# Ledger of designs, part 36: VHH binders against F-box protein At1g11810

Target 1, 377 residues: F-box protein At1g11810, of Arabidopsis thaliana (Mouse-ear cress) (q9sa94)
Amino acid sequence: MTTTMSTLPVVLVDEILARVPITSLRSLRSTCKKWEASSKTNLVGGKATARKSSHVGFILIGDKICSMKLDLNGGDDFVDTSVNQVSAFDGFAISQLFHCDGLLFCISNNHYSNYTLMVCNMYLGETRLIQNRSLFESYQNFCSYAFGYDSSKNRNHKILRNNSVSGGYEIYSLKSDSWKDLNVDLEKSIHLWRLGSVSLKGNAYFRVIKVIEEGVWEYNLLCFDFTRESFGKLLSLPFESLGDEGEGIMVISCVRDDHLAVLYQRDTLGIWISTEIEPNKVSWREFLQVDLATLDGFPDVFIAGRFIVDEEKQVVVVFGQETELDLNHGNAFIFGRDGYFTSFTVGDAPPEDFTSYVPSLVSLQIDKTGKRKARDD
Below, E stands for the ipSAE of ESMFold2; O stands for the ipSAE of OpenDDE; V2 stands for 0.75 times the mean of E and O plus 0.25 times the DockQ between their complexes.

## First folded at step 10 (VHH)

Design y6 (from x5 with H103Y; framework vhh_8emy_2; at its last look DockQ between E and O 0.69; V2 from the best seeds 0.72)
Fold by ESMFold2, look of step 10:
Structure y6 (fold): chain B 377 residues (1-377), chain A 123 residues (1-123)
Amino acid sequence: as target 1 above (377 residues)
Amino acid sequence: QVQLQESGGGLVQPGSSLRLSCAASGFTFSSYAMHWVRQAPGKGPEWVSSISGSGGSTYYADSVKGRFSISRDNPSKTLYLQMNSLRPEDSAVYYCARTYEVYGEVYSPFDYRGQGTQVTVSS
């Protein structure tokens, strides 16, 4: 098997974590008052941030991974942004980005080796190359990925891969540093979105369509359970999509690390947040409904992409395309109640992905047997 | 019901051209992205080219870029692959496939309905 590659980029973690709580060892916080005091001073607190809501994470702008800090103020200038390209990824063209358990899983198609798969711990500055089973470019172009972990004590992190051309599935284990074929029992009437899944509490959630009969389908949600290594049952959505015939846009995102959010765009933009979410059960509550036709100055053609929910400010931040022909437009929109909306620029190209970030002490180092090393407490 | 029928293959010399066709019926052709996939003996299926439902976007594997051209005629419900400068390594059975497409995003898996058409480039 492969070892950790020394040529992969490293990241300056302190600059990224200015507004994100740092993860500390549980035993140290339980027994050391000095560490507890340091942890409290590193959290967002005090009077200066009482009216401020901050979102810190990583975003893809074009093919570049950037760190982003988004501050939603309570004053005149409602939004303040800080976007910095992560220099450790200079020379990579990142096409997909996944976050789970403080780790980033990245797919690159432009760095001397086609379709590089890597997992990064941005807090520890550790990077691990994932060995491909196939070197053919066409294989990588039509793969769907999911990133998660099982329920074991040390959380074995895993990557699910579906080849759209063959229809086959395989799963990678970070612990064993190996891929295996996976025989899944998924109805032929269920079709997975090729470009992504969202990780929540170790499992992955897919936007799917369920074909009822030829030319008649509806959106659904489907969970892959990384502990059981199997798909769950179709999960219901809080909106009707049957009869929209491909006119509606469905997007999923996480709210912090404990809820899923779904956006559905037709003539209106609806956002719901899960109250329960498990491999075989979901419940939803309404968060925001926006009639886009009533917004003066809003573009005629808008395709919603990844989004951020801010429950404190009661707004949603949506990264989307204003028009298909305006590829140099990097606007994001903020929607709120009662027709409120505004926009801001995040870069020179439409943003593709955003993920929140929580620091992690998960080690990516491989011991002498090729297993992932455990942290020394 | 739903049908995809590939045709236009044959035995040709290196450097020759061929035009493959895929006749579709039983579904709303313009609502689907269409793909060409080839499979040589002893190899897994290899993606060759894709085209959006409208025909506005085309994509090619690096191995065929500049030599192959994908097109579609939505009124006649026909997908085409123009193959120029053929090489022995292009020898395979060629299949067309459809996928659902929503705002330019395709869904897995590819849907194959035909027996394919054999392309053999002898030397």
Scores: ipSAE 0.660, ipTM 0.864, lowest interface PAE 1.1, mean pLDDT 77
Fold by OpenDDE, look of step 10:
Structure y6 (fold): chain B 377 residues (1-377), chain A 123 residues (1-123)
Amino acid sequence: as target 1 above (377 residues)
Amino acid sequence: QVQLQESGGGLVQPGSSLRLSCAASGFTFSSYAMHWVRQAPGKGPEWVSSISGSGGSTYYADSVKGRFSISRDNPSKTLYLQMNSLRPEDSAVYYCARTYEVYGEVYSPFDYRGQGTQVTVSS
């Protein structure tokens, strides 16, 4: 029997799929029906999680979205990284990148003149441009965004944004392809970081500061529940972050699709992972503590931007900016519990965002009747 | 008490220039990002310009880019908006507002704004 692409053993197909860049998955789908089916099965069965040793996702470098494969088991070298610019975003200057449920939500600011919101399914090769309401022009990029989905059968993906001027909120629904005003009350003492939120299990988590008194604040987390379309209670952090006693940098990330991780940087770098997380409740466990002063070769000035936790390898990869070294390249630092420290270059600019990627079958197409194309079960 | 007080508005002809000032008091001025917003009659508030706490970063709405310049003097706790080549559509009440800034990161919403100063551009 002549071995053809369609007659390859499933194990080999899986192996091939595991090695194919995420940007090429679409092409693989067109190879044959068997490969397409295998691809879908692997997506649904969570076997994509079996890529235990590699982190695959999208990263924002400068104003370009790139695919990144990070292998922390790489041969003689601890790290094997491949970064490729994603051509689907050619012509767009991307300012923000969000990931939720295999979809990318991107904000393009073409030289601060024209803001374009787009949702992309990279697996299907679909892009939806989201039309802005006229009101959006009034506050432009001065809003915080969240990307999530509700608990409906087919998961309605939604975008939340605030009006920074008024403090108002609006929410976009992919299903209805429409914006609506959201009447949510947030305490005046709560301020959202304007550049992002992290999506986890359909909800979004904001890095916020709670103002205690004028000039005195502390970091907190705030969840937006896209099912209830409401904010949860302030979630306490596992560290003290009073601004008067010492300002640190807080970063949040997802650990796969199950947990939230928080990074707190001062003189030390602390990483905590949620053990339980809900809109109104969170518990934490310590993952890593690193004294940055003890690390040879660590830059004097470093600001953490994004990070990845590898629980299997018990390391954290921190992407950040070296402010003093005017190094026209993005660096990542790997920290381990045993005092392991190494670094690698990610690109020509500091990475601003990294999102782990699992392909999605969610179609972004809208039928002529204004109805979202049903998910092919 | 946090206070912001705008001044410098007036009636001017198209093509003319104005310089707005905002006097801040009651808080550590340099620790906050400062903003100008404007509101024309019958319209919602419009963001105009922002400046970081250090003054190192400035941002402008497209409608005013190239014409307006935001600056700040931290020792005197004063925010400025130089408005050049004014147009009738620039007519509005101009407000200064603040946001928290932590390590260069801006937080929202605007928690304080002034009473505003009227700018009218008319031939």
Scores: ipSAE 0.797, ipTM 0.920, lowest interface PAE 0.5, mean pLDDT 86
ESMFold2 (binder alone), look of step 10: mean pLDDT 85; pTM 0.860

Design y7 (from x5 with E105M; framework vhh_8emy_2; at its last look DockQ between E and O 0.43; V2 from the best seeds 0.66)
Fold by ESMFold2, look of step 10:
Structure y7 (fold): chain B 377 residues (1-377), chain A 123 residues (1-123)
Amino acid sequence: as target 1 above (377 residues)
Amino acid sequence: QVQLQESGGGLVQPGSSLRLSCAASGFTFSSYAMHWVRQAPGKGPEWVSSISGSGGSTYYADSVKGRFSISRDNPSKTLYLQMNSLRPEDSAVYYCARTYEVHGMVYSPFDYRGQGTQVTVSS
């Protein structure tokens, strides 16, 4: 590496980035309250049943974070979408997006380092930069991340990082504003996909590969328990992957902050939803099976990415996944029973991530010691 | 037995070029994404470049973009790194590594099997 330090001191770089315009984040305040009201009506089961198929949140399109509302309530083939770039992030190129407890954890590239890590409370209009251990290290380009919280009364939000280059783990605590090395009791036969984690009820769930012997592996599901700061046991999947010869595609998503859903794609596209989900226990029910070969007009090659389950309409909305082949069509697909499918456009580049939004009162403000201000209750 | 063997390092002056090789055996080479990682004394390992199993996608650290070129020859099971316009800060031991790749997606962690090859750029 160079014998010269960065052009800007670490302190000055953090100060510059910490001055992200708060007014831009605050302009979402009324929109977020409207989304929260719509979500509550749909989830609580009030007298606005038509709102149950309205999905709101944030989506990553290219390197831009966008707000998204997807409304499926208008009968068959009805799709009403609203996708708007969030102007508060116009100065950032977002490469990854995680949601937990109403907070967004974002990874952005800038001119002074390969990646910037930030946590945002969109309801409060607060942004907190997470200091890297070393400004000059580039290992964050190949890190796996997870975002969650422990079971303490005033939830301590945490970020798990696995360095693919070194194989090591470290964990960041928002409360203490610090990283520590983490000794992880995980078999070397278990490999984590960098973009595969989702947060549910404070814990993170990973798509993993367990290697049986050289060139022979199977998909598994693995939970990182942020309270114990350890991985649980491998969790059973509702499908057999060992015999797929590496052709099957597994994706995980959350359903209404209550359940995991898993998608398995080969000749068919199968969707299962968890009936029980805990760090060491999972049970599944079948939601949808689609024979892709029978769909007239469906693309010849499709690799499933993030997806949204709509239990009321009994459909699934599926976005594309990044692959070595450029299969990015800029479309989302809706699959239902009996061969139903349709598509819609969400932007100029394929959607890369989606997370539902739940407003949060968790303050990200740092006191004089650099610690996160504790929530009152 | 899975093996990776790096070669092609040396002592050169700034502005020089070198071509590193990584010979692979004991596994289906084209089924894995391949990577170059370097480590200078007293520093942590640094990712340099990656290439997909097919060779169709290549990726570079910002510090080497435009100067380094990664390639692979799947029939000969060999990974390459062409390094041009070398700088003193490129001095390090260079390692190749493999990762499982499923539908273009790379799984952690990197798997190292070789001793690396020393590159020294001395003014």
Scores: ipSAE 0.685, ipTM 0.865, lowest interface PAE 1.0, mean pLDDT 77
Fold by OpenDDE, look of step 10:
Structure y7 (fold): chain B 377 residues (1-377), chain A 123 residues (1-123)
Amino acid sequence: as target 1 above (377 residues)
Amino acid sequence: QVQLQESGGGLVQPGSSLRLSCAASGFTFSSYAMHWVRQAPGKGPEWVSSISGSGGSTYYADSVKGRFSISRDNPSKTLYLQMNSLRPEDSAVYYCARTYEVHGMVYSPFDYRGQGTQVTVSS
């Protein structure tokens, strides 16, 4: 029997799929029906988990979205990294990148006066431009964003936007392709980081500070529930972060799609992973503590921006900026329980964001009738 | 008590310049990002410009880029907005406001703002 693309063993197809760049998955789908089916199966069955040692996702470098594959193999060649600019965003200067459920939400500051909001399905090769409300022009880049989905059967993906000036909220629904005002009130003492949130299980988690008194604050987390379209209670962090005792850097990330991780950088680098997380409740376990002062080759000045936790390898990759050194390089540092392992350059600019990627079958097309095309089961 | 007080507004002709000031008191001025926002009659508030606590980073709305310049004097706890090439559409009440800034990261909302100063650009 002549071996054709369609007659390849499933194992080989899976292996090929695992090696294909994220940006080429669309092309791969067009190869044959079998490959398409395999691709879909691998996506739905969560077996994408089998890529246990590799982290695949999108990263914002400068104003460009790049695909990144990070293999943590250990040994002398501990890290194999490939970074490629995603051509789908050519012509756009991207200022913010969010990921939720295989979709990318991007904010572009076009050299021209208008911010563009885009939702992209990279697997399907679909992009939806979200029409801004006229009022948005007054907000410009002083908004906090969240990207999530509700608990409906087909998951309605939604975008939360905060007007930092007025304190108002609005929410966009992909299904309805419309914005609505959201009447949510936060305590005046709660302040959101303006550059965004992390999506987990349809909800979004904000890095916030709780002001205790003038000039005194502590870090907290705040969840926005996209099903209820409301904020949860402040979630306590597993470390003390009172501003008067020394201001640390707090960063949040997802551990796969299951847990939230928090990084707290002071003199030490601490990482905690949620054991249980809900809009109103969180529990933590310590994952790693590193004394940065004891690490040879670690920069004196480093600001963590994003990080990835590999629980299998028991390492953390921290992306950040060296403020006193060459500001034109994005660097990543790999930490283990035993300390510093290695570093690598990600690109010509500090990474602004990284998001793990799992392909989605969610169509972004709007029916001529104004209805979202249903997921073909 | 936190206080912000704007001044420097007035009636001017198109193409003219104004310099607004905001006097801050009651807080550690340099630890906060400062902002100008404006509100025209019948319109919502519009962000105009921002400056980091250190003054090292400045941001502008597209509508005012190249014409307006934000600056601050931390020792005197004063925020400034130099407005050049003024247009009728720049007519508004201008407010100074603050936000928390932690390690260069700006937090929202604007928790305090002044009473505003009226800027009217008319031929």
Scores: ipSAE 0.797, ipTM 0.920, lowest interface PAE 0.6, mean pLDDT 85
ESMFold2 (binder alone), look of step 10: mean pLDDT 86; pTM 0.866

Design y8 (from n10, 15 letters changed; framework vhh_ozoralizumab_d1; at its last look DockQ between E and O 0.59; V2 from the best seeds 0.66)
Fold by ESMFold2, look of step 10:
Structure y8 (fold): chain B 377 residues (1-377), chain A 123 residues (1-123)
Amino acid sequence: as target 1 above (377 residues)
Amino acid sequence: EVQLVESGGGLVQPGGSLRLSCAASGFTFSSYAMYWVRQAPGKGLEWVSEISGSGGSTKYPDSVKGRFTISRDNAKNTLYLQMNSLRPEDTAVYYCARTYEVHGEVYSPFDYRGQGTLVTVSS
């Protein structure tokens, strides 16, 4: 479906909230913070009781966007999941999704020759189609994307696009409703993962490889700064990958929209969380180390995909990209300290991606001059 | 040293045919998906075809689908593009390329190593 804003399916806020229980309006969050403080005071003064930890977001399963609520409980029934297809997207085959500032950027390709780009505010039920340049069809099958915003007062949301065929870059501004060519200063030995970046605090972080010579490369981390509209320097990783060519898997995730987390898998599964993260600076702390070979009953083939860090429960939830189908295992795993793991199943196909979600009051409606309207709080 | 050497271009009349070759060396050719890309005079690079490492999957844009056929001979480390029913708008320098891949994850941009081969379609 190629439509203007006025003809697109409106995402129903109540339907989304019913499937993804969140308490995130500013007024409601203030009330909930007071309730949480009172509850924590009572816990100090009485018997400790395990508390539920909830993660809410969107997951991509079989080219469909689904809402997901993941509850991590104490005791024997540690995990509850709720996954529901978002009906507002039923006319689209979604190949990629990105989250930034409560907005989803989605790429739809119902067949190989017709890519549609859209930005959605799921809370407000607003959708905006991104008009492509006249020559987009010449490279549309080979684009890398990032989604973020600059540091201006009302945040101008932007989309970075890399044309893999030419190696060129272009940037779209929601405020101006236009694309422009972007000159970047990035050495040729650095290659970006085509299918993904993660957004954190308005900037985008890419898993990249640096090619040293044929057959020799290492993982690196690279930030695109949407305020400067430029890449930063290569950021140090907390692990060595140069000797692991062809074996190690690097995955990036966000933690509570405040920190970046990095997973590195080989014989061990290592998780680190940033203590500091900026376009040219990063510091890391260890969060979890798991020796997969020592886990009794763990599948012989496991490739980590996107993951969720739960600092309170001291676990990570990892969605598998490739796993053995087995009577005892699902397609998602929870790892904890001291060899703890369990598995569960999400959807009827392997999950392609996951992003956390917080609602936003940012309006996607564009006024007469192409300026994005700000919605009152 | 990784090399990709294009050949087989030339002058051809509209409706004619040409077969392009790309000789690969310095890497395990059968492990890489390969691509043909062209650049017409005064225009940007345009993707023309893709073939998987095994040769089992091929893809084309609408502009050439049904007229162009990509193939490979992994024993000879050679990539081919059979171009039939050529049109004046097919006039371009044709390049072959690979991508860097780690665990099946494709990295941008396309890796070009040759000078290309010129195809001119005119009367």
Scores: ipSAE 0.676, ipTM 0.871, lowest interface PAE 1.0, mean pLDDT 79
Fold by OpenDDE, look of step 10:
Structure y8 (fold): chain B 377 residues (1-377), chain A 123 residues (1-123)
Amino acid sequence: as target 1 above (377 residues)
Amino acid sequence: EVQLVESGGGLVQPGGSLRLSCAASGFTFSSYAMYWVRQAPGKGLEWVSEISGSGGSTKYPDSVKGRFTISRDNAKNTLYLQMNSLRPEDTAVYYCARTYEVHGEVYSPFDYRGQGTLVTVSS
């Protein structure tokens, strides 16, 4: 029997799929029906377990979206990293990148005047341009965005942003392909970070500043519930972050799709992972504490931007910027509990927004009637 | 209390010039980037200009670039916007605005703004 692509054992197909770049998964779907089926099964069955040793996702480097594969088990080298520019975004200068449920939401800007919002399913090769309610909405550059989904059967993905007219919020629904005003009020003392939020389990979590008095602030977390379309209560952090006593840097990330992690950088680097997280409640466990001063070769000035937690390896990868060394390079540092320290270069610019990627079958196509194409069950 | 008070608005012909001022109080003026934003009738807020706390860096959208100049006098706690070559589409209420900035990160931009000053460009 002549071995063809369609006659390959499923195990081999799975192995191939596991090694294929995430940007090539679309092409693999077209190989044969068997490969497509295997691809879909692997996506649904969580057997993405085989990729447990690797962190695969998308990252924003400069104004370019790149795919990144991070292998922390690499042979002689502790880290094997591959970064590739994603061609699907050629011609767009990307300013912000969000990930939710296998979908990418990105904002493209052109000289602070023209903004394009787009949602992309990289697996299906679909892109939806989101139309603004008004032409030439220049305020988009200053909006805090969130990307999530509600608890409906087919998960309606939604985008939250500030309303430039009322100072409130507006929500875009993929299902309806429309914006609506959202009348939600935040306390005047609460300020959202303008560069976005982290999506977890359909909700979005914002890094916020609570102003106690002029010049005195503290970090908090704030959840936006896309099902209820409302903000939760301020979530307490596992550290003190009063700005007057110690201006640390807080960064938030997802630990896979299950937990939220917070990084707090001062003289020490602390990582906490949520044990339980809801819109109005959070519990934390300490994951890692590192005294940065004890690390040989660690730069004097470092600003954490993004980070990945590997619970299996018990390490954290922190992407950040070295401010003093004018090193136009994006660097990453790996920290371990045993004091392990190493670094690698990610690219020519500090990386922004790494998100672990799991392919989605959510279609972004809209029928002529304005209805979202149903998920192929 | 943070206070921002805009002034200098008025009626001007197309091609004309106008200089807006904003008096700031209630905070350390030089520690914050300042902004001009505008709102035309029936439209949302539009960012017009940005200046760093020190005044060393300025930014403009293409819509006003080359025509508008933002500046500040930190000794006087005053922000300025020089508007040249004004167009009818520049008609709006102009606001002086402050963001909350922590470690170079912007939080809730333009939450602090004054009552605004009306600029009308009409023949």
Scores: ipSAE 0.683, ipTM 0.841, lowest interface PAE 0.6, mean pLDDT 86
ESMFold2 (binder alone), look of step 10: mean pLDDT 79; pTM 0.792

